VH-VL binders against Ubiquitin carboxyl-terminal hydrolase 19 (USP19). Designs and how they scored, part 15

Target 1, 103 residues: Ubiquitin carboxyl-terminal hydrolase 19 (USP19), of Homo sapiens (Human) (o94966r282to384)
Amino acid sequence: LAFVKNDSYEKGPDSVVVHVYVKEICRDTSRVLFREQDFTLIFQTRDGNFLRLHPGCGPHTTFRWQVKLRNLIEPEQCTFCFTASRIDICLRKRQSQRWGGLE
Short names: E, the ipSAE of ESMFold2; O, the ipSAE of OpenDDE; V2, 0.75 times the mean of E and O plus 0.25 times the DockQ between their complexes.

## First folded at step 5 (VH-VL)

Design u4 (framework fv_reozalimab_arm2; at its last look DockQ between E and O 0.77; V2 from the best seeds 0.00; counts 0 for: pae E 4.0 > 2)
Fold by ESMFold2, look of step 5:
Structure u4 (fold): chain C 103 residues (1-103), chain A 122 residues (1-122), chain B 110 residues (1-110)
Amino acid sequence: as target 1 above (103 residues)
Amino acid sequence: QVQLVQSGAEVKKPGSSVKVSCKASGGTFESYAISWVRQAPGQGLEWMGGIIPILGTANYAQKFQGRVTITADKSTSTAYMELSSLRSEDTAVYYCARTYEFGDSIYYFDYWGQGTTVTVSS
Amino acid sequence: QSVLTQPPSASGTPGQRVTISCSGSSSNIGSNYVNWYQQLPGTAPKLLIYENNQRPSGVPDRFSGSKSGTSASLAISGLQSEDEADYYCAAWDDSLSGPVFGGGIKLTVL
C-alpha cells in the first residue's frame, strides 16, 4: 500500500470528490476500481520525487492505494479522471446524506 | 447476481495433473480476488491459494506451494487452478470462491462455485 | 489439524437458541475479523456472517456473531430444522499469511 497525498470534500448531498496528488501517472496502466464501500487506485508513475519516497520501486512498479469509505456508494455512477498532477475521483453516494469525512 | 460456474468432475491417476476452471458472471471480475478452497471427503475446508485478476498476483498456501498454479483470464472472466503430481490424498471437492480482500489480507469469501469433484485413483 | 478449534458437534431443539464456539490465537481471531460459513448437506459453503457480526443480504437476523479476545461465537436463535448443517469459522492468520478455518461443527436439530 502506498501513501499518497490526498484531500476530499463533499459536493452537495450526493457526491464526494477526492483529489489524489500523484504526478506523471501512466494513464495506460492506471485505473480506479469502485466497490460498494471502498475504492482502489492502481497506478504507475514516472515522478522521480514519488519514486524516491518508495525505495526499490521504479516507473514500472504497480502501486495500489485502497480507501475504506465511511458510507456506501454506487460503483457504476462513480468516475475518475487523470491529469498531469493529480487524479480526480467523484464518488456517488448511495444515500443522500452528509458523511462528515471520507473514511 | 454473482455466479461462479466450475468445470465438471475429473477422475485422475496418481502422478497426473488436473486443471479446474471457474467462470464468473454477474459482477466485476477484476475488482475481487478468486480463491480456491478444497474439501476432502468428510473433512473440513482448506484454502489453497488465490489470485487478484487485475494484478495477476497469485498467492498460495505453503502446503501447496510448488504443486498448484492459479491463473486468471480477464477477457473471459475465468480463473483456473492446476494441481500437479496428484496423489490419492488429493481426492476432494475443489471450490472457487469470490474473495473480498483489503490491504494485505483476505477478509471473506462471499460467493462460491458449485464445486468440482476430483477423484484420484489407480 | 485445523488452526481454529471448534467442537465437532452440537445439537438443539426447534425454537431454542444455540451458540457455536470457535477458538483461535492472537495471530488470527485476536487480530483479524471472524467470518462464518454454513454448509448444508451436499452443497457449497455459504457466507453467513462477515466482519465478526455482519449479515449478508438474505441471512435472517436470528443468526448473530460476536468476538471476544481470541474466541468467537455464532448464535442461532429460534432454531429451525433447516439450520441443520456444518458451520465453519474463519479468519485471516497473520503468521501463515492466509485464511484459516475451524474444523467445522455439525449442528443437529432434534
Scores: ipSAE 0.271, ipTM 0.797, lowest interface PAE 4.0, mean pLDDT 89
Fold by OpenDDE, look of step 5:
Structure u4 (fold): chain C 103 residues (1-103), chain A 122 residues (1-122), chain B 110 residues (1-110)
Amino acid sequence: as target 1 above (103 residues)
Amino acid sequence: QVQLVQSGAEVKKPGSSVKVSCKASGGTFESYAISWVRQAPGQGLEWMGGIIPILGTANYAQKFQGRVTITADKSTSTAYMELSSLRSEDTAVYYCARTYEFGDSIYYFDYWGQGTTVTVSS
Amino acid sequence: QSVLTQPPSASGTPGQRVTISCSGSSSNIGSNYVNWYQQLPGTAPKLLIYENNQRPSGVPDRFSGSKSGTSASLAISGLQSEDEADYYCAAWDDSLSGPVFGGGIKLTVL
């Protein structure tokens, strides 16, 4: 997956919040994997608008979105949660510093 | 603290199969891929294939396509490599390695198992 | 033969700076990051350099990597006796859809 609609902002000096806009995410088969220098969103969705943009894909297609981060994170302290319309990812910075962007 | 511990040495007859295990500890098994790399005596390193355990998807070098099967058990943090139709040329040390993969342009092995010697002889 | 090309052997004296070359093509080194592995006698390979010039924790800064075009180079400054080992370059190959290794170079410390 080359791109998925997203935005991010720095929440205080220690965190970065990422919003990934995909509706109807299957929570049972979707998750975010954290590593020191990147995270990976793995998800399935029933969002017809999203699937229309990806020919040959369906509700059972597993999408993979990898993001290389500007700075290091603490994987064990990162979290994610699903909403009806988006995935919220909270990245814990390894060092308190301004990132100026996600990637 | 990341460790990969492989199963013991194997001695096999030509035409048989061998299955080598690789148990990971000290890290998150699901966050990385596992690859298998072998090395024949006095030779260089040869990538055989890899698996992304969280996805269950494996890819193989063309040379081994149809003869090698790589699997992973997330519950035990163990990866397996089965090689069938063994030949004398398959005599080698087989390594598992934790694999960092990102957009194909980045693909490296940051932790290695101790290696498993597989000897194929009649 | 290996997809990436390395000289079969190199040597140096303690304290010397040695350079190990690795040549590839547009489908591997030309397009993807180069990694380097050190293999001491009788041991498993160890990641030495990743992403052309990055050092994992524990790797001394006397090891450095560089890449230009379809070639890469590993430099070892202040050569020590414990550096005697085989060194392999590696990179993803787009045409093969997998990583490829150099043939490895045996570095002898005289």
Scores: ipSAE 0.813, ipTM 0.944, lowest interface PAE 0.7, mean pLDDT 95
ESMFold2 (binder alone), look of step 5: mean pLDDT 90; pTM 0.930

## First folded at step 6 (VH-VL; framework fv_reozalimab_arm2)

Design v1 (from u3 with heavy chain G27Y; at its last look DockQ between E and O 0.84; V2 from the best seeds 0.73)
Fold by OpenDDE, look of step 6:
Structure v1 (fold): chain C 103 residues (1-103), chain A 122 residues (1-122), chain B 110 residues (1-110)
Amino acid sequence: as target 1 above (103 residues)
Amino acid sequence: QVQLVQSGAEVKKPGSSVKVSCKASGYTFESYAISWVRQAPGQGLEWMGGIIPIFGTANYAQKFQGRVTITADKSTSTAYMELSSLRSEDTAVYYCARTYEFGDSEYYFDYWGQGTTVTVSS
Amino acid sequence: QSVLTQPPSASGTPGQRVTISCSGSSSNIGSNYVNWYQQLPGTAPKLLIYSNNQRPSGVPDRFSGSKSGTSASLAISGLQSEDEADYYCAAWDDSLSGYVFGGGIKLTVL
C-alpha cells in the first residue's frame, strides 16, 4: 500500500498527530506498530470506496502502510485510537523539535 | 536490550530434517521481521529467507525454495527455521537476525543470534 | 560466485586508512541501500553500516560508508588491531527477490 489519505499536525513541542482517513476499520484486526524511525498501520476495512480502489482486495484483506518519519519517536509512548471515519495516531517525539512535516 | 537466543547444536544424518529456534526479547516481536543466514565452514554469509511475524508470511532465497520453512510464534516471540532433505553441504552455522524492513530498498540485520551449528554427516 | 563482488583480502598498518570495495549491479546496489557487516573471528556478524552511510549506536565514526552507481565502499580510518575481521557488503536484489551478500573480505592489521 503506497498511500492512504492522511494529514498531520504538531501538537505542542513533543507530539505529532496523524489522521488516517479510512472508514469502517476492523478494530480487532487492525493496529499501529511503532519503531524509532517509522510506524506501520496494519488494518482491514469494509469501506467500499477504499476497496474499489484496490482490485482483488476485500474486507478480509490486511493492508500495510509504512511511513518513514522525518525524525525519531519514542515507540513505547506512541498511541493510536479508532474513530468511525479515521485512525488517530499520536507520535511522541524523541527530541523536542519542530518537524515541518511527517515525512 | 534486544536479544536473540538460538537453540543448541545439531548433528543430523543426510536426508533428515533440522529445526532451529530463535527466541527474541527486548523489543516488540511483531514490529520487526526475522531472517535466517547461514555460513558454511570457512565460507561467506548466505541469506536463506525471512518472515514478518505479524503476517506469518515468509520469503525465501531461490536456492532453498521447497526445502526450507520459516515460521514464527507470536505468543512465545520465537522464530523457527526448518531445513529438510539435509546434505553434507548444509553443514554450517545458522544465524537468526532481527530484520529492519522498509519496503525492499531498506533491508538489514541489526541484531544477531549467537548461531547454531548444524553438522550433517553419515 | 557471490552476487556482490569484494576483494578476498586487504591489509593495513595501525593508524592507516583502508578502503574496502563492493561491486554489484543495477538490481541490487544500483537500486537499494547497501549495508556492511563486521565479523570478528569466531563470532556472529555485527551490523557496521546501514542504508549506505548510517552508523548504528556504538560504531565509531572512523567507519564510514559510501555508494555510487552500482558500487559501494567501506572506509576505515585510524586502523586498529581490533579491526582485524571479515567484512561483508549486502543489499536487497530486486531481480532475485532476496538479500545478497558479498563474498566477504579478510582484513589483516599488520
Scores: ipSAE 0.843, ipTM 0.949, lowest interface PAE 0.6, mean pLDDT 96
Fold by ESMFold2, look of step 6:
Structure v1 (fold): chain C 103 residues (1-103), chain A 122 residues (1-122), chain B 110 residues (1-110)
Amino acid sequence: as target 1 above (103 residues)
Amino acid sequence: QVQLVQSGAEVKKPGSSVKVSCKASGYTFESYAISWVRQAPGQGLEWMGGIIPIFGTANYAQKFQGRVTITADKSTSTAYMELSSLRSEDTAVYYCARTYEFGDSEYYFDYWGQGTTVTVSS
Amino acid sequence: QSVLTQPPSASGTPGQRVTISCSGSSSNIGSNYVNWYQQLPGTAPKLLIYSNNQRPSGVPDRFSGSKSGTSASLAISGLQSEDEADYYCAAWDDSLSGYVFGGGIKLTVL
């Protein structure tokens, strides 16, 4: 899996927000796939600092980051958004409960 | 609810090809792989290969390399398996199955199509 | 010729605990998760156990899986007549770069 800096927090009883710190993401080739208890970030990036951490990779390399979640989500209600400096992922919990951690 | 609906039974002559469809519904098609598994009459299950629809990347069992082509059409949520140069030993029920894949070690089929009988006879 | 070896048949009586086995190698069961599939006569296979010992929703807890070394076991407690089926173990095989099934075991409920 690709190296990615990230953090997360619970937004009330119903949501978890995940920030993934990757710059220069190619929006037209990048996306997040949601399943009942995991998500997969698929991306390409032009960020030189990121690419130096991954020898043999370049701007056309497709990276994959998968996270197994602590609890179930509603895949169809989850969203993601790309910004200049990061990817924001919003997970909709299936059960309204505190997770106490992402994974 | 998750469903995989396959195309109907086919009767083929040796040397021809067959293309079986598998229409998925009830989940995000691109989030899971689709595998093809066959079962000859009275025999066990045999994995043929699979595809990850978002990448369009297909993997094939070595036995079928060069004879099988697995594709996916995201716009119709449909996977296809085409087997060429058919022989009598290709007579089997062909199943598609939704494949959960995670990391390097988790790989299993959680939902299956109803099966498509392909008979190869002269 | 199956990469994973299962006995061809097993039997039990209602209420009994039955254990069926699956033998593999370091390239499959030894390195990767084992899954089990149930196939009732005339039907498509159904996922019964995944990732060694996990049950999908709708599978009763009288089905359990385990793994030790290069071998795996499926246990069925409280055997019922509707458990009469073929059972397949399966795993990814690193050497073959492919998914492999056992030959299947026909379970008869007497």
Scores: ipSAE 0.534, ipTM 0.873, lowest interface PAE 1.9, mean pLDDT 91
ESMFold2 (binder alone), look of step 6: mean pLDDT 92; pTM 0.948

Design v2 (from u3 with heavy chain G56D; at its last look DockQ between E and O 0.79; V2 from the best seeds 0.00; counts 0 for: pae E 2.6 > 2)
Fold by OpenDDE, look of step 6:
Structure v2 (fold): chain C 103 residues (1-103), chain A 122 residues (1-122), chain B 110 residues (1-110)
Amino acid sequence: as target 1 above (103 residues)
Amino acid sequence: QVQLVQSGAEVKKPGSSVKVSCKASGGTFESYAISWVRQAPGQGLEWMGGIIPIFDTANYAQKFQGRVTITADKSTSTAYMELSSLRSEDTAVYYCARTYEFGDSEYYFDYWGQGTTVTVSS
Amino acid sequence: QSVLTQPPSASGTPGQRVTISCSGSSSNIGSNYVNWYQQLPGTAPKLLIYSNNQRPSGVPDRFSGSKSGTSASLAISGLQSEDEADYYCAAWDDSLSGYVFGGGIKLTVL
């Protein structure tokens, strides 16, 4: 998976919030994995519009989206939550510094 | 700290199979891949294959395709490497290694097991 | 025999700067990041350099990596007796769809 619609913003000096826009995410089979310099979104979705853009895939297809981060994070302090239309990912910065962007 | 502990030495006969285990601790097992690398006596390192536990998908070097099986048990944070149809040339030290994978461009082993000696002899 | 080519041996005196070469092709070093591993006698390999020039925590800054074209180089400054070991370059190979190592080089500290 090359790209997923997303945006991000800095929440104070210590955090970056990433919004990933995917509808009808299967919460029990989806998760975000955090490492020091990247995170990986693993998800399944029933969103027909999304699936139509990925031929050969279905509601039980496990998608993988990896993002290499500009700066380091604290994996154990990062969190994610599901909403009806997006996934909110909160990245805890290892160092309090301004990020010029996510990647 | 991350640690990989492998099973003990094996002595096998030609034609038999060997299964080596690699238990990971000190980190998140599902966040990384596990690879297997072997080293024959006095020889260099040879990549055999790797697995991404969260997907239960493994890839193998062409040389070992059809003869090696790599699996992972997420509940015990343990990876396995089974090599069948053993021959004398398979005598080597077998290493498991935690694998950082970001696409194919970035792929490296940041933590290694202590190695498992497998001896194949009649 | 190995996909990546390294000299079989190298040597240096304490305090000397030594460079180890690694030659590949467009499908491995030319396209993907190069990593270096150090293997002390009778021990498991250790990650020395990753992603061409990055040092893991605990690796002294006297170790450095570089890459140009289809070749890579490991430089060791201020050579110490404890640096006597085998050194392997490695990279993913797109054509083989697999990870490949150099033949390894034995570094002797005289």
Scores: ipSAE 0.785, ipTM 0.938, lowest interface PAE 0.7, mean pLDDT 95
Fold by ESMFold2, look of step 6:
Structure v2 (fold): chain C 103 residues (1-103), chain A 122 residues (1-122), chain B 110 residues (1-110)
Amino acid sequence: as target 1 above (103 residues)
Amino acid sequence: QVQLVQSGAEVKKPGSSVKVSCKASGGTFESYAISWVRQAPGQGLEWMGGIIPIFDTANYAQKFQGRVTITADKSTSTAYMELSSLRSEDTAVYYCARTYEFGDSEYYFDYWGQGTTVTVSS
Amino acid sequence: QSVLTQPPSASGTPGQRVTISCSGSSSNIGSNYVNWYQQLPGTAPKLLIYSNNQRPSGVPDRFSGSKSGTSASLAISGLQSEDEADYYCAAWDDSLSGYVFGGGIKLTVL
């Protein structure tokens, strides 16, 4: 079962936007790492509903979510930001073309 | 593009220690692990261990547990391997390698340093 | 001694197709991807094949890899004199919690 709710859409020919729905994310310990054809979200959360889905885990547990992408990106041009209820990830495509999906 | 540059050759006496450096450039240091692999003269490759710099966690081959320490300095993009209680069989070329890991099943070395010759002689 | 077993040597003539074998177990090749490294004399190893059958940029398509069960193969078609090198298979081993190499195979081009 997938424990990280997410969606994505293509923003013009150059970008893919990914929304990851995790509340109460700990911004000072959470990061997104970008590589040429994948990204890794590393996070901690205090959200009780999320933690109930992961027995034995707590607010100090470090979670890892890795996604292998359909096509290549430019890691240095990718960005992310945290909000109260989600993280927004913007992937910069290496080749300006439609992917037809995230993975 | 990606480059790993290792420190120079060393000659050591038995019982001493050696610390080899590996400076990475041309890529994102925190996004990859760094592994250490050695090769004795005329012998094959032997994995010693590695480190994931963002987690500051090292993993060691059982043979070297207790004698090897692997560390990383993110501010200088440099990994280090220190081997203690040296003996003549530790004479080898020591390589660092950038490690790609994904999930539970993908693990390989896509870029290698030039190697550092360590000679242990009395 | 090596966790992964390779024959110690192989040979071929220019233009020939040669296959280099690697045998492991369910804890390594059976459960994890196989990688291949080429080591020319006096040089650091180079990644030749990753994830069973993928070629990094700059590796000619005459090199190919495959895996079946707990065994893997590296095939070299159109053998050339510069292919004379040592070849290592490698994989993560779940039981050892570590990366393992074959003993290496010395390929001679006659």
Scores: ipSAE 0.429, ipTM 0.848, lowest interface PAE 2.6, mean pLDDT 90
ESMFold2 (binder alone), look of step 6: mean pLDDT 92; pTM 0.948

Design v3 (from u3 with heavy chain A33T; at its last look DockQ between E and O 0.80; V2 from the best seeds 0.00; counts 0 for: pae E 3.8 > 2)
Fold by OpenDDE, look of step 6:
Structure v3 (fold): chain C 103 residues (1-103), chain A 122 residues (1-122), chain B 110 residues (1-110)
Amino acid sequence: as target 1 above (103 residues)
Amino acid sequence: QVQLVQSGAEVKKPGSSVKVSCKASGGTFESYTISWVRQAPGQGLEWMGGIIPIFGTANYAQKFQGRVTITADKSTSTAYMELSSLRSEDTAVYYCARTYEFGDSEYYFDYWGQGTTVTVSS
Amino acid sequence: QSVLTQPPSASGTPGQRVTISCSGSSSNIGSNYVNWYQQLPGTAPKLLIYSNNQRPSGVPDRFSGSKSGTSASLAISGLQSEDEADYYCAAWDDSLSGYVFGGGIKLTVL
C-alpha cells in the first residue's frame, strides 16, 4: 500500500497525532504496530470507495501501510483508536522537539 | 535492551533434522522480523530466511526452500528454525537476528543471537 | 559464490585509513540499501553500518559507509588493533527475493 489519505499535527511538546481516513475499519483484524522509528497500520475495511481504488482487493484483504518517522518515538507509550471514519494514532515523542513533518 | 538467546549445540546424523530456538527479550517480539543466518567453518554468512511473528508467514532463500521451516511463538517470544535432510555441508554456526524491514529497500540485522553450532557427521 | 564481491583480505597499520570495497549489481546494491557487519574472531556478527551510511549507537564515527551505483565502500579511519576482524557487506536482492552477503574480507592490523 503506497498511500493512505492522512494528516498529522503536533499535540503539545511530546506528541504527534496522525489521522488516517479510512471508513468501516474492521477493529478485530486491524491494529497499529509501533517501533522506535516507524509505525505500521494493518487493517481490513469494507469502505467501498477505498476498495474501488484497489482492484482485486475486498473486505477481507489485509492492507499494510508503513511510515518511517522523521524522529524517534516511544513505542510502548503510543496509542491508536478507531472511529467510524478514521483511525487516530497518537505518537509519543522520544525527545521533546518540534517535528517538521511526519516523514 | 534487546537480547536474543539461542538453544545449545547440536550433533546430528545425516538425513536427520535439527530445530534451533531463539528467544527474544527487551523489545516487542511481534513487531520485528526474526531472520536466520548460518556460517560454515571458515566461510562467510548465508541468509536462510525470516519470519514476522504477527503474521506467522516466513520467506526463505531459494537454496533452502522445502528443507527449512521457520516458525514463531508469540506467547513465548521464541522463533524456531528447523532444517531437515541434514548433510555434512549443513555443519555450521546458525544465528538468529532481529531484522528491521522498511519497504523493499531496507533490510538489516540490528541484534544477533550468540549462535548455535550444528555438527552433521556420520 | 557470494552475490556481492569483496576482496578476501586487507591490512593496515594503526592510525591508517583503510577502505573496503563491495561490488554488486542493479538488483541489489543498485536498488537497495547497503549494510555492513563486523565480526570479531569467535563472535557473532555486529551491525556496523546500515542504510548505506548510518551508524548504530555505539559505533565510532571513524567508521563510515558510502554507496555509488552498484558499489559500496566501508572506510575505517584511525585504524586500531581492535578493528582486526571480518567485514561483510550485505543488501536485499530484488531478483532473488532474498538477503545477500559479500564473501567477507579479513582485515589485519599490522
Scores: ipSAE 0.780, ipTM 0.935, lowest interface PAE 0.7, mean pLDDT 95
Fold by ESMFold2, look of step 6:
Structure v3 (fold): chain C 103 residues (1-103), chain A 122 residues (1-122), chain B 110 residues (1-110)
Amino acid sequence: as target 1 above (103 residues)
Amino acid sequence: QVQLVQSGAEVKKPGSSVKVSCKASGGTFESYTISWVRQAPGQGLEWMGGIIPIFGTANYAQKFQGRVTITADKSTSTAYMELSSLRSEDTAVYYCARTYEFGDSEYYFDYWGQGTTVTVSS
Amino acid sequence: QSVLTQPPSASGTPGQRVTISCSGSSSNIGSNYVNWYQQLPGTAPKLLIYSNNQRPSGVPDRFSGSKSGTSASLAISGLQSEDEADYYCAAWDDSLSGYVFGGGIKLTVL
């Protein structure tokens, strides 16, 4: 499993936004899998800075980052998007409540 | 509500093959491993293998490698298990099960299909 | 023989507490979570306990699990006639690279 720089914030009572800071992600082979109380980011990257931090890895290495969430989400209503500098993940909360943290 | 519905019972001759289907509804299909577990008459449960549908690759118990093929069709939310070179000892009920796995240590079956009886006889 | 060892049977009377055991090794129970499945006569197995001691929604709180070293236990308090079933422990086994079940234990409610 990979380490990735990230942060998150609650967007109102219904959503959590997670930012994952990885550049040069291979969009065709990278995705986020959502389940009722976790998600898995699967990605490949060509970012030299990232790869230098992971000896033995290269652009064809598949990295995994899994997060067990503080509360339940609605997997079918969660989304993700790749931008120039990061991955934006939007988690739809199952219950409208404050979490006080991602995990 | 998560539900797994399997294809109907089959009677097969030795040396033939069988392909059992498992259609999932409710919840997310692509994000969970679908495993196959069998139970011979009067015996316990035996894990055969599983597949995570989005990757399309399967893991198999050593006992079944070379004879079992597990596949998934994401567009229909259906997993398949094909067992070839059937013998009388393959007579069993075959279950599919939705598998939760996380990290290296969590692996369990939270929803099960109703089972498919496969009888291998002359 | 199953990789995980369970006694073949157990019995109890309504209202009593029954514990059933499961013995494994460092490659399975010692390194990985233990799960328990209940199989009522003529039906598919059902998840009863996951991750050593967690209860799925809908499973009564009189069912509890525990793990110590390479052994696990399922406890059923307030035994009821509908608890008569086969019970399987299970875990991932690192050496076999596969999921293993106990041989099952038939619980009879007298």
Scores: ipSAE 0.297, ipTM 0.812, lowest interface PAE 3.8, mean pLDDT 90
ESMFold2 (binder alone), look of step 6: mean pLDDT 92; pTM 0.946

